VH-VL binders against DNA-directed RNA polymerase V subunit 5C (NRPE5C). Designs and how they scored, part 7

Target 1, 233 residues: DNA-directed RNA polymerase V subunit 5C (NRPE5C), of Arabidopsis thaliana (Mouse-ear cress) (q9m1h8)
Amino acid sequence: MEETMAEEGCCENVESTFDDGTNCISKTEDTGGIESKRFYLARTTAFEMLRDRGYEVNEAELSLTLSEFRSVFGEKPELERLRICVPLRSDPKKKILVVFMGTEPITVKSVRALHIQISNNVGLHAMILVLQSKMNHFAQKALTTFPFTVETFPIEDLLVNITKHIQQPKIEILNKEEKEQLLRKHALEDKQLPYLQEKDSFVRYYGLKKKQVVKITYSKEPVGDFVTYRCII

## First folded at step 1 (VH-VL)

Design r2 (framework fv_recibokibart)
Fold by ESMFold2-Fast, scan of step 1:
Structure r2 (fold): chain C 233 residues (1-233), chain A 119 residues (1-119), chain B 108 residues (1-108)
Amino acid sequence: as target 1 above (233 residues)
Amino acid sequence: QVQLVQSGAEVKKPGASVKVSCKASGYTFTSYYMHWAKQAPGQGLEWIGEINPSGGSTNYNQKFQGRVTMTRDTSISTAYMELSRLRSDDTAVYYCARGEYSYGYFDYWGQGTLVTVSS
Amino acid sequence: QIVLTQSPGTLSLSPGERATLSCRASQSVSSNYLHWYQQKPGQAPRLWIYGASSRATGIPDRFSGSGSGTDFTLTISRLEPEDFATYYCQQYGSSPWTFGQGTKLEIK
């Protein structure tokens, strides 16, 4: 009878969030259906994440239904076709690429192949790898050979958008001058600001880095905005 | 239905400027890039540049840099391309086209605007 | 800039025949960023194939695209009268975005 998560209304399972109307799923063979749904959820979350980071995201991609996704990409999506490449709103010459990796182990050879595949994609300033397998130490080190920052996310981390369950704040990263001005004006020390850990899912979602100071503005009730500052540690 | 409707044909003298409009309907104007392309008589297509209607940011082909200006008016879902210091080799059909952000394909095109540059 | 070279410049065939159109890039282009357009005289171009192999909405299954790296191909398995047009490839891998010079498909 209790086939779902332990607590009533618990949203830990992506199935209950996106497909709560479904009844009686066949146990025998739905590997293709599960695979396409997983890629659909991860890709949708990736677009939402990129939009929230200031990239230009096509609204049609954000509103795409699972049925429409399957119509375009099929039951077994080709990994290369799932890739996302979008420009930064403030500087369209700067693009980010999201690459969906396969289930085979990711090795130094895999990273070298990726170098070749993207060699002519001019304007790339960042890349995200969506992982379905573990990356060995040598492959992780090989990611540093790219001339830009490469982030990795296990695909499981993208099946649910964590920000959908909280009010989305306005996020501004302070530059060195703004940080110094804040410290002088408010008599604060960098070490005395409230902290967010690098491993925090919120920090990873927005791609924040250690030692950055972030101004977070929450839209409060009609009484106005609430501003807070955090130092990433 | 998605539709891009361009302004009518123009005849200009060398040294003049021309401003072509492209009115979009049937979709959220700010959710797609707007591109402009040139096609001289009997020739192929040449990309001129793009504008992001959301922020108004532009990116121009260096060949046209300094002579082309792209703008938009979000209140009427219209994009504009102005080409200055016209020469005889600017005689062409100019197209606007809606660009998809991720892969950069142009899925809908305007009907084209013929610009003739003659004395 | 990436130069796209299409061959042949003109292809003369009869309805019912197979057509193979080539697009060669001067530098490697990811297949996701290689697209094909059809243009008939007096008309605007129309998106035909995107991402090297995906048919645009409403495009008949007799059209197929393939290729990777520097070599891309558009194939029409059995020509219909309405298929005679000029076909352009286009790349979005490196700015400035560029088109090939076109292959004109004409009735023999």
Scores: ipSAE 0.000, ipTM 0.412, lowest interface PAE 15.2, mean pLDDT 81

Design r3 (framework fv_recibokibart)
Fold by ESMFold2-Fast, scan of step 1:
Structure r3 (fold): chain C 233 residues (1-233), chain A 119 residues (1-119), chain B 108 residues (1-108)
Amino acid sequence: as target 1 above (233 residues)
Amino acid sequence: QVQLVQSGAEVKKPGASVKVSCKASGYTFTGYYMHWAKQAPGQGLEWIGEINPYSGGTNYNQKFQGRVTMTRDTSISTAYMELSRLRSDDTAVYYCARDLEWLSYFDYWGQGTLVTVSS
Amino acid sequence: QIVLTQSPGTLSLSPGERATLSCRASQSVSSSYLHWYQQKPGQAPRLWIYGASSRATGIPDRFSGSGSGTDFTLTISRLEPEDFATYYCQQYDSSPLTFGQGTKLEIK
């Protein structure tokens, strides 16, 4: 009920009581509008993120308007219908699942239910949970029982696409041979590779992992392509 | 029809181990969590733990942690619970039960396996 | 761990009477995660009520469940001879999963 309270914009705040309800009238006009808009924004950002990570995303999903989203999912979308399951472009046998969680606290039971739901999903190699509530310590531990990496994002983190606010560089993850060659070259020059923090929003957006080395290429203006390398820590 | 059929009664000495089986039929074995519960003579039910038959992942009640191991064999739709370092107070009927969805209620139970620990 | 305390431990009544069985949790439990089982001697437990108030398949309408927070109740409006059994409440809102100690319903 957190999302409904926040999104409807009624005079419900930390200190308000139900006796203040009369003052909230003006913001109850579009009952489902704010909720459906939040899911629309988060789902659109999720598709853009998956596309940028190399997954095969339907262009129709990237071009979907809010009005079209509401006609398909309604003003109170069913969470299960919002799920995204797409294959890697380079290896179509490998799929990622994005699950939108409800507003209730996430418990070991919630994680167990996910295990049951995905038991027949062949080729699943990664999962993302979009959170609207806190996950307790036991639920966090239970995520390690999946046979693949599970990432979590508060829904608030997906309401805007951070890459649209800055010029997008080209990101390439180095393979083992490329990484070893680069590290050997740096060792010969008696220098260390620069770092990017795992917690950084950029690193989280691209799903980069500790110890990966990435090649970052910036636009040609004004002197041509600028290339740099970073190790994730 | 859904059925859970457990292995027969066992008599063990203190310090030994026992492995109880639970064979599932009539549904997709990997689609539902399997739980194990203990019921000492004349007493109530006590939860031991759960296994996801799809992944093999387990969660154990802290009281049994270190003594219990749950496994499964998907080729024969069978779950196993092994309890080690048996004590006299481990004498009980052990049940397997199928978990249905988020709500963690057990819609089908095995018939129970009596394990007696005696000298 | 959440402790579920059932009361009374034993309830002696006659067929035709109303039975009220209580289950009290040591801390709040979502009603969606509280369930009731019936067990007869020599048998495995059987699901009776799930989600505090929903009857399992085949359970007569004389049985009803209610409650929220820490206080839950199983009510039998008019006892039949086959209703005399032990009833257990159960939660898995918090790990570990726990059962109440049971209420034995016996013929007076």
Scores: ipSAE 0.000, ipTM 0.409, lowest interface PAE 18.5, mean pLDDT 80

Design r4 (framework fv_recibokibart)
Fold by ESMFold2-Fast, scan of step 1:
Structure r4 (fold): chain C 233 residues (1-233), chain A 120 residues (1-120), chain B 108 residues (1-108)
Amino acid sequence: as target 1 above (233 residues)
Amino acid sequence: QVQLVQSGAEVKKPGASVKVSCKASGYTFTSYWMHWAKQAPGQGLEWIGEIDPSGGSTNYNQKFQGRVTMTRDTSISTAYMELSRLRSDDTAVYYCARSDYGDYEGFDYWGQGTLVTVSS
Amino acid sequence: QIVLTQSPGTLSLSPGERATLSCRASQSVSSSYLHWYQQKPGQAPRLWIYGASSRATGIPDRFSGSGSGTDFTLTISRLEPEDFATYYCQQYGYSPYTFGQGTKLEIK
């Protein structure tokens, strides 16, 4: 059915039809084991990550249990059905797509297939690939042919949400004017902004890019809120 | 035409570090991955890690993580592997090998190997 | 990590005979990730078969590779004296990349 229009946004804001009543009675803990559980954990973390980045995420997706996930996607989920496509809360015309890749190595051919799959998607401004295999050098280079930033995460990096163990700070990316004003103020005071490396787990989790300046607000009682700024390098 | 030439044999004490070099010629150094593999005496091959000479990004086998560092110098088309805190079981021939992209996904050219002996 | 088990460990044959070398993976491996290397004593390994079935440049027609899923085979239809060496299979698709323990082909 989808054929030549199969790509679209590959995304439904209105998904998650639940068949209530017997979901909590399901006992499939060991059946379909590792594969479905890995996808469940990675997808849940991806949704949490996107919510934390300011995307509009359906609460039903964040509250989904493993048993409910298996009821919807089965013991061997179809990769295309796992895809996430959500709009940015502040600008609904800008969407991000999360693609779950298979166990086959990702080659230039794989990247070209992705180009075809997403060619009809309107409003895509970013993409995340969840990897279960390596990408050769040419495939990595081919990712730069997309008209937006493509991030990659090994699926292992999404099995645990790193922010859940630490009191989550509020992170805001400064716009161009705010950044210029802050840098000007620091220059006048002969100060250097502290740095966060682009490899840092928090930087990757929030999708922060080199040269961005972020405002981090911590809440710690009884001290209250305090603010710091970081430049990504 | 394509050639990978490794540095000469090394004898080290336990706890020391060794740095092996691999000089590439006959191809565009930055267009191919460089891999390192270990072969203990009378044993098979074990993958240590890889480096993208273009960006300098590395991936290490967890078994060697924390003790291995891979670097490169694009101006002289040379890759390096440094192994620290050497133990007797690090005694082995170490190979560099390039990964050919396209029709070959395997390691199509290998260095001659560098024997590293760790003894007290 | 994917474990590759090669059998037999040692294969003793005479020139002119057929050799069959097996490589079994602990989980399914795409054929495009499965490669074979030949290594002679004192020498570096040499790529022999790539993608389970494709001969590398310069490799004689007597060598063939086959297999899919977890079972892969390297076949030498008629052994020549220069074929006696150790053969390693490799999966180069899933990190950490792994090699089999090797099959030593020796003259009877």
Scores: ipSAE 0.000, ipTM 0.396, lowest interface PAE 19.9, mean pLDDT 80

Design r5 (framework fv_recibokibart)
Fold by ESMFold2-Fast, scan of step 1:
Structure r5 (fold): chain C 233 residues (1-233), chain A 123 residues (1-123), chain B 108 residues (1-108)
Amino acid sequence: as target 1 above (233 residues)
Amino acid sequence: QVQLVQSGAEVKKPGASVKVSCKASGYTFTDYYMHWAKQAPGQGLEWIGEINPDSGGTNYNQKFQGRVTMTRDTSISTAYMELSRLRSDDTAVYYCARGGYDFWSGYYTFDYWGQGTLVTVSS
Amino acid sequence: QIVLTQSPGTLSLSPGERATLSCRASQSVSSSYLHWYQQKPGQAPRLWIYDASSRATGIPDRFSGSGSGTDFTLTISRLEPEDFATYYCQQYGSSPLTFGQGTKLEIK
């Protein structure tokens, strides 16, 4: 028995693929390049997201045009070539990998194949899977076998960078000392910290985790900076 | 659609053996363990054991060890549970259920069940 | 082996009422390995709640699961006639796999 996504998908009941939302947009400007444009938009947003999370991203990737993308990857990009692997600026030994999973059903065998593929990737501390197919419950549970956080994004969630369309505050994750000090102050004042939901689009964009406390700083002319705090639940 | 279809009801005498079948369809038979559970009349569920349809490896609840044998035929996607040396307290509905693997597979629920096979042990 | 004790054994309620079903484990069970099944007379059990709190496909949102460690709860916020059945908790974290003895939810 050979591990294949195609064999598993035809025999195992798997959810339908996601609607990535690019079909209507592409019909107005490029009838032959829907797939390449979708990958271009998602990959560009992924690089912007990783930059905003503190990863070292090549400026050339952030400024890449659709035409340049197509000259490098073609009209039907090979999924493996789309992968992103970049280090944290603050700790270059820690890397994140972004994997484009394609339209094939994602199964436990797919997750096992990822384990094999990344086994020699020294310093990998996080992974993002870009999905064009739904993961069944068992494949989702299999993500817990990785020794680091694995996030998933439907490709449609990466076609637009949400942070470019509203005024973005400065977001900082509090360290243990800062968090304890803030919690002590709130306990003394008999107050609770306001909450942000784990599934919130900004929480997902920045990869924030349950129980982290974030400091959000807004700049307001002429009054200056306003600070608020949120606990992720 | 995933479906597990079990063989029909059986009436056996004490000391006999019974072999219950469970035919799987709608998924890759070798990708999931097959489990068996017992439910005596008016009682709750009791796990009997599991078989890995790929390797044929089995793991039995110690309570049934020595009396139960689980096998499978991958060519017809069918699992079997044979219980020997039947006694009156073996009278029960026996269920097959699709379920979990080791930690690499992560299939930790009984997500699909057969309809059950009533085995009656009487003189 | 992990023993799961469900309480009460029988819960007699009327449609529209709230039901709270308890499952207590003899030792700690990860929430990822605690599941609930519904069984009606003459039918096979059906997966109802998995990973302590996630509803299986098609299960109404009046059902919720919660808990961690040794104490787990299945709650039905507003009983409907079709909800009267026996509910079993199950642990998948340790061999032998075990079920609770069941809580029978019956009409008063």
Scores: ipSAE 0.000, ipTM 0.401, lowest interface PAE 17.9, mean pLDDT 81

Design r6 (framework fv_recibokibart)
Fold by ESMFold2-Fast, scan of step 1:
Structure r6 (fold): chain C 233 residues (1-233), chain A 120 residues (1-120), chain B 108 residues (1-108)
Amino acid sequence: as target 1 above (233 residues)
Amino acid sequence: QVQLVQSGAEVKKPGASVKVSCKASGYTFTSYYMHWAKQAPGQGLEWIGEINPSGGYTNYNQKFQGRVTMTRDTSISTAYMELSRLRSDDTAVYYCAREYYGSGSYLDYWGQGTLVTVSS
Amino acid sequence: QIVLTQSPGTLSLSPGERATLSCRASQSVSSYYLHWYQQKPGQAPRLWIYGASSRATGIPDRFSGSGSGTDFTLTISRLEPEDFATYYCQQYGDSPYTFGQGTKLEIK
């Protein structure tokens, strides 16, 4: 019996973790709710992620319960209705779009269809695709035809918010001047700047890019704040 | 409800150009890709290319690249396919077809076809 | 380019018989992007089966499609006179989109 890789999937096991066993679900009842629960968890994590990246997110979306989600979207949610489009708090003319993709293979044609669907969306500066299928190399390359950065996340990566498992640091991306000043200081001290890999879950969650320098502030009650700097590699 | 009506038959000389039209009705023209296919007499179907009527973006089969141009006029819901430097082997019925996009994108409605004869 | 090869090229049968039409792809094609079209002489093609196995609206249940990977089949369980036509398979998995050369169903 394997727990997490069974056909019933991770969502059912995640739900069981928050159930202390007082809510006994039959085998048949498990079958009907898995799809809507997956979308609910992924969409909630996406909103939390966007909030943490500095986008303006409606509090009602963050507090939505599974039962409320099912009342709005049903047991088989329509993918287009799941989409998220929110503006940056610091620059409201810049918006990000989160698109939930279906289980059908994502091809170059799928990417071109997406171009048409978003052609009237003014102010898009970034997009995230939530994937339920593997993108081949050609489809991934077609994402570069968008005039902005497109990130992809397997839906499995959004079923749990990884930042909730540890104490949250404050993340600040250094501007050009701040970065130059910090790099000059390190050069003068004959010291290299510490690194974070682009593939790290933390880096992906915040959408950080190679060559960016970030200031990370950790807060601990008895000891106080600890500041560190990282260059994304 | 949904109809694709193509222009009438054409007879052209080798080296000439032909422009075939496909007028759409019964749906939102800009919401569906339009495809074009060739069928030579007694032969099978051959995909020529596609156009996105909203943005005007095109994708052509490399076999026709350089000789085919697809355009559209959104004000009259009409798609066009122009084939230049005509040869005798361009003699064929040309079809327009609407793509239903989404899971398993397919050609759900077809025009009646336009016979193009290249001779003399 | 994905090449679709249909076999047989011509299939001569009588009404009431079963017809099996094959479509073989030169490389793997997702079943979601394999479609079948019917064409009668002098007429435009009509969508018949989409996604390898789903009948288009109004298509009789004697028609069924199956297959995955590189091998796909269109089956007519009991031929009616109106079923004699040419059938084309098509792949939409990758550009350029291609059709098979067709299988002509003709009366014996």
Scores: ipSAE 0.000, ipTM 0.411, lowest interface PAE 16.7, mean pLDDT 80

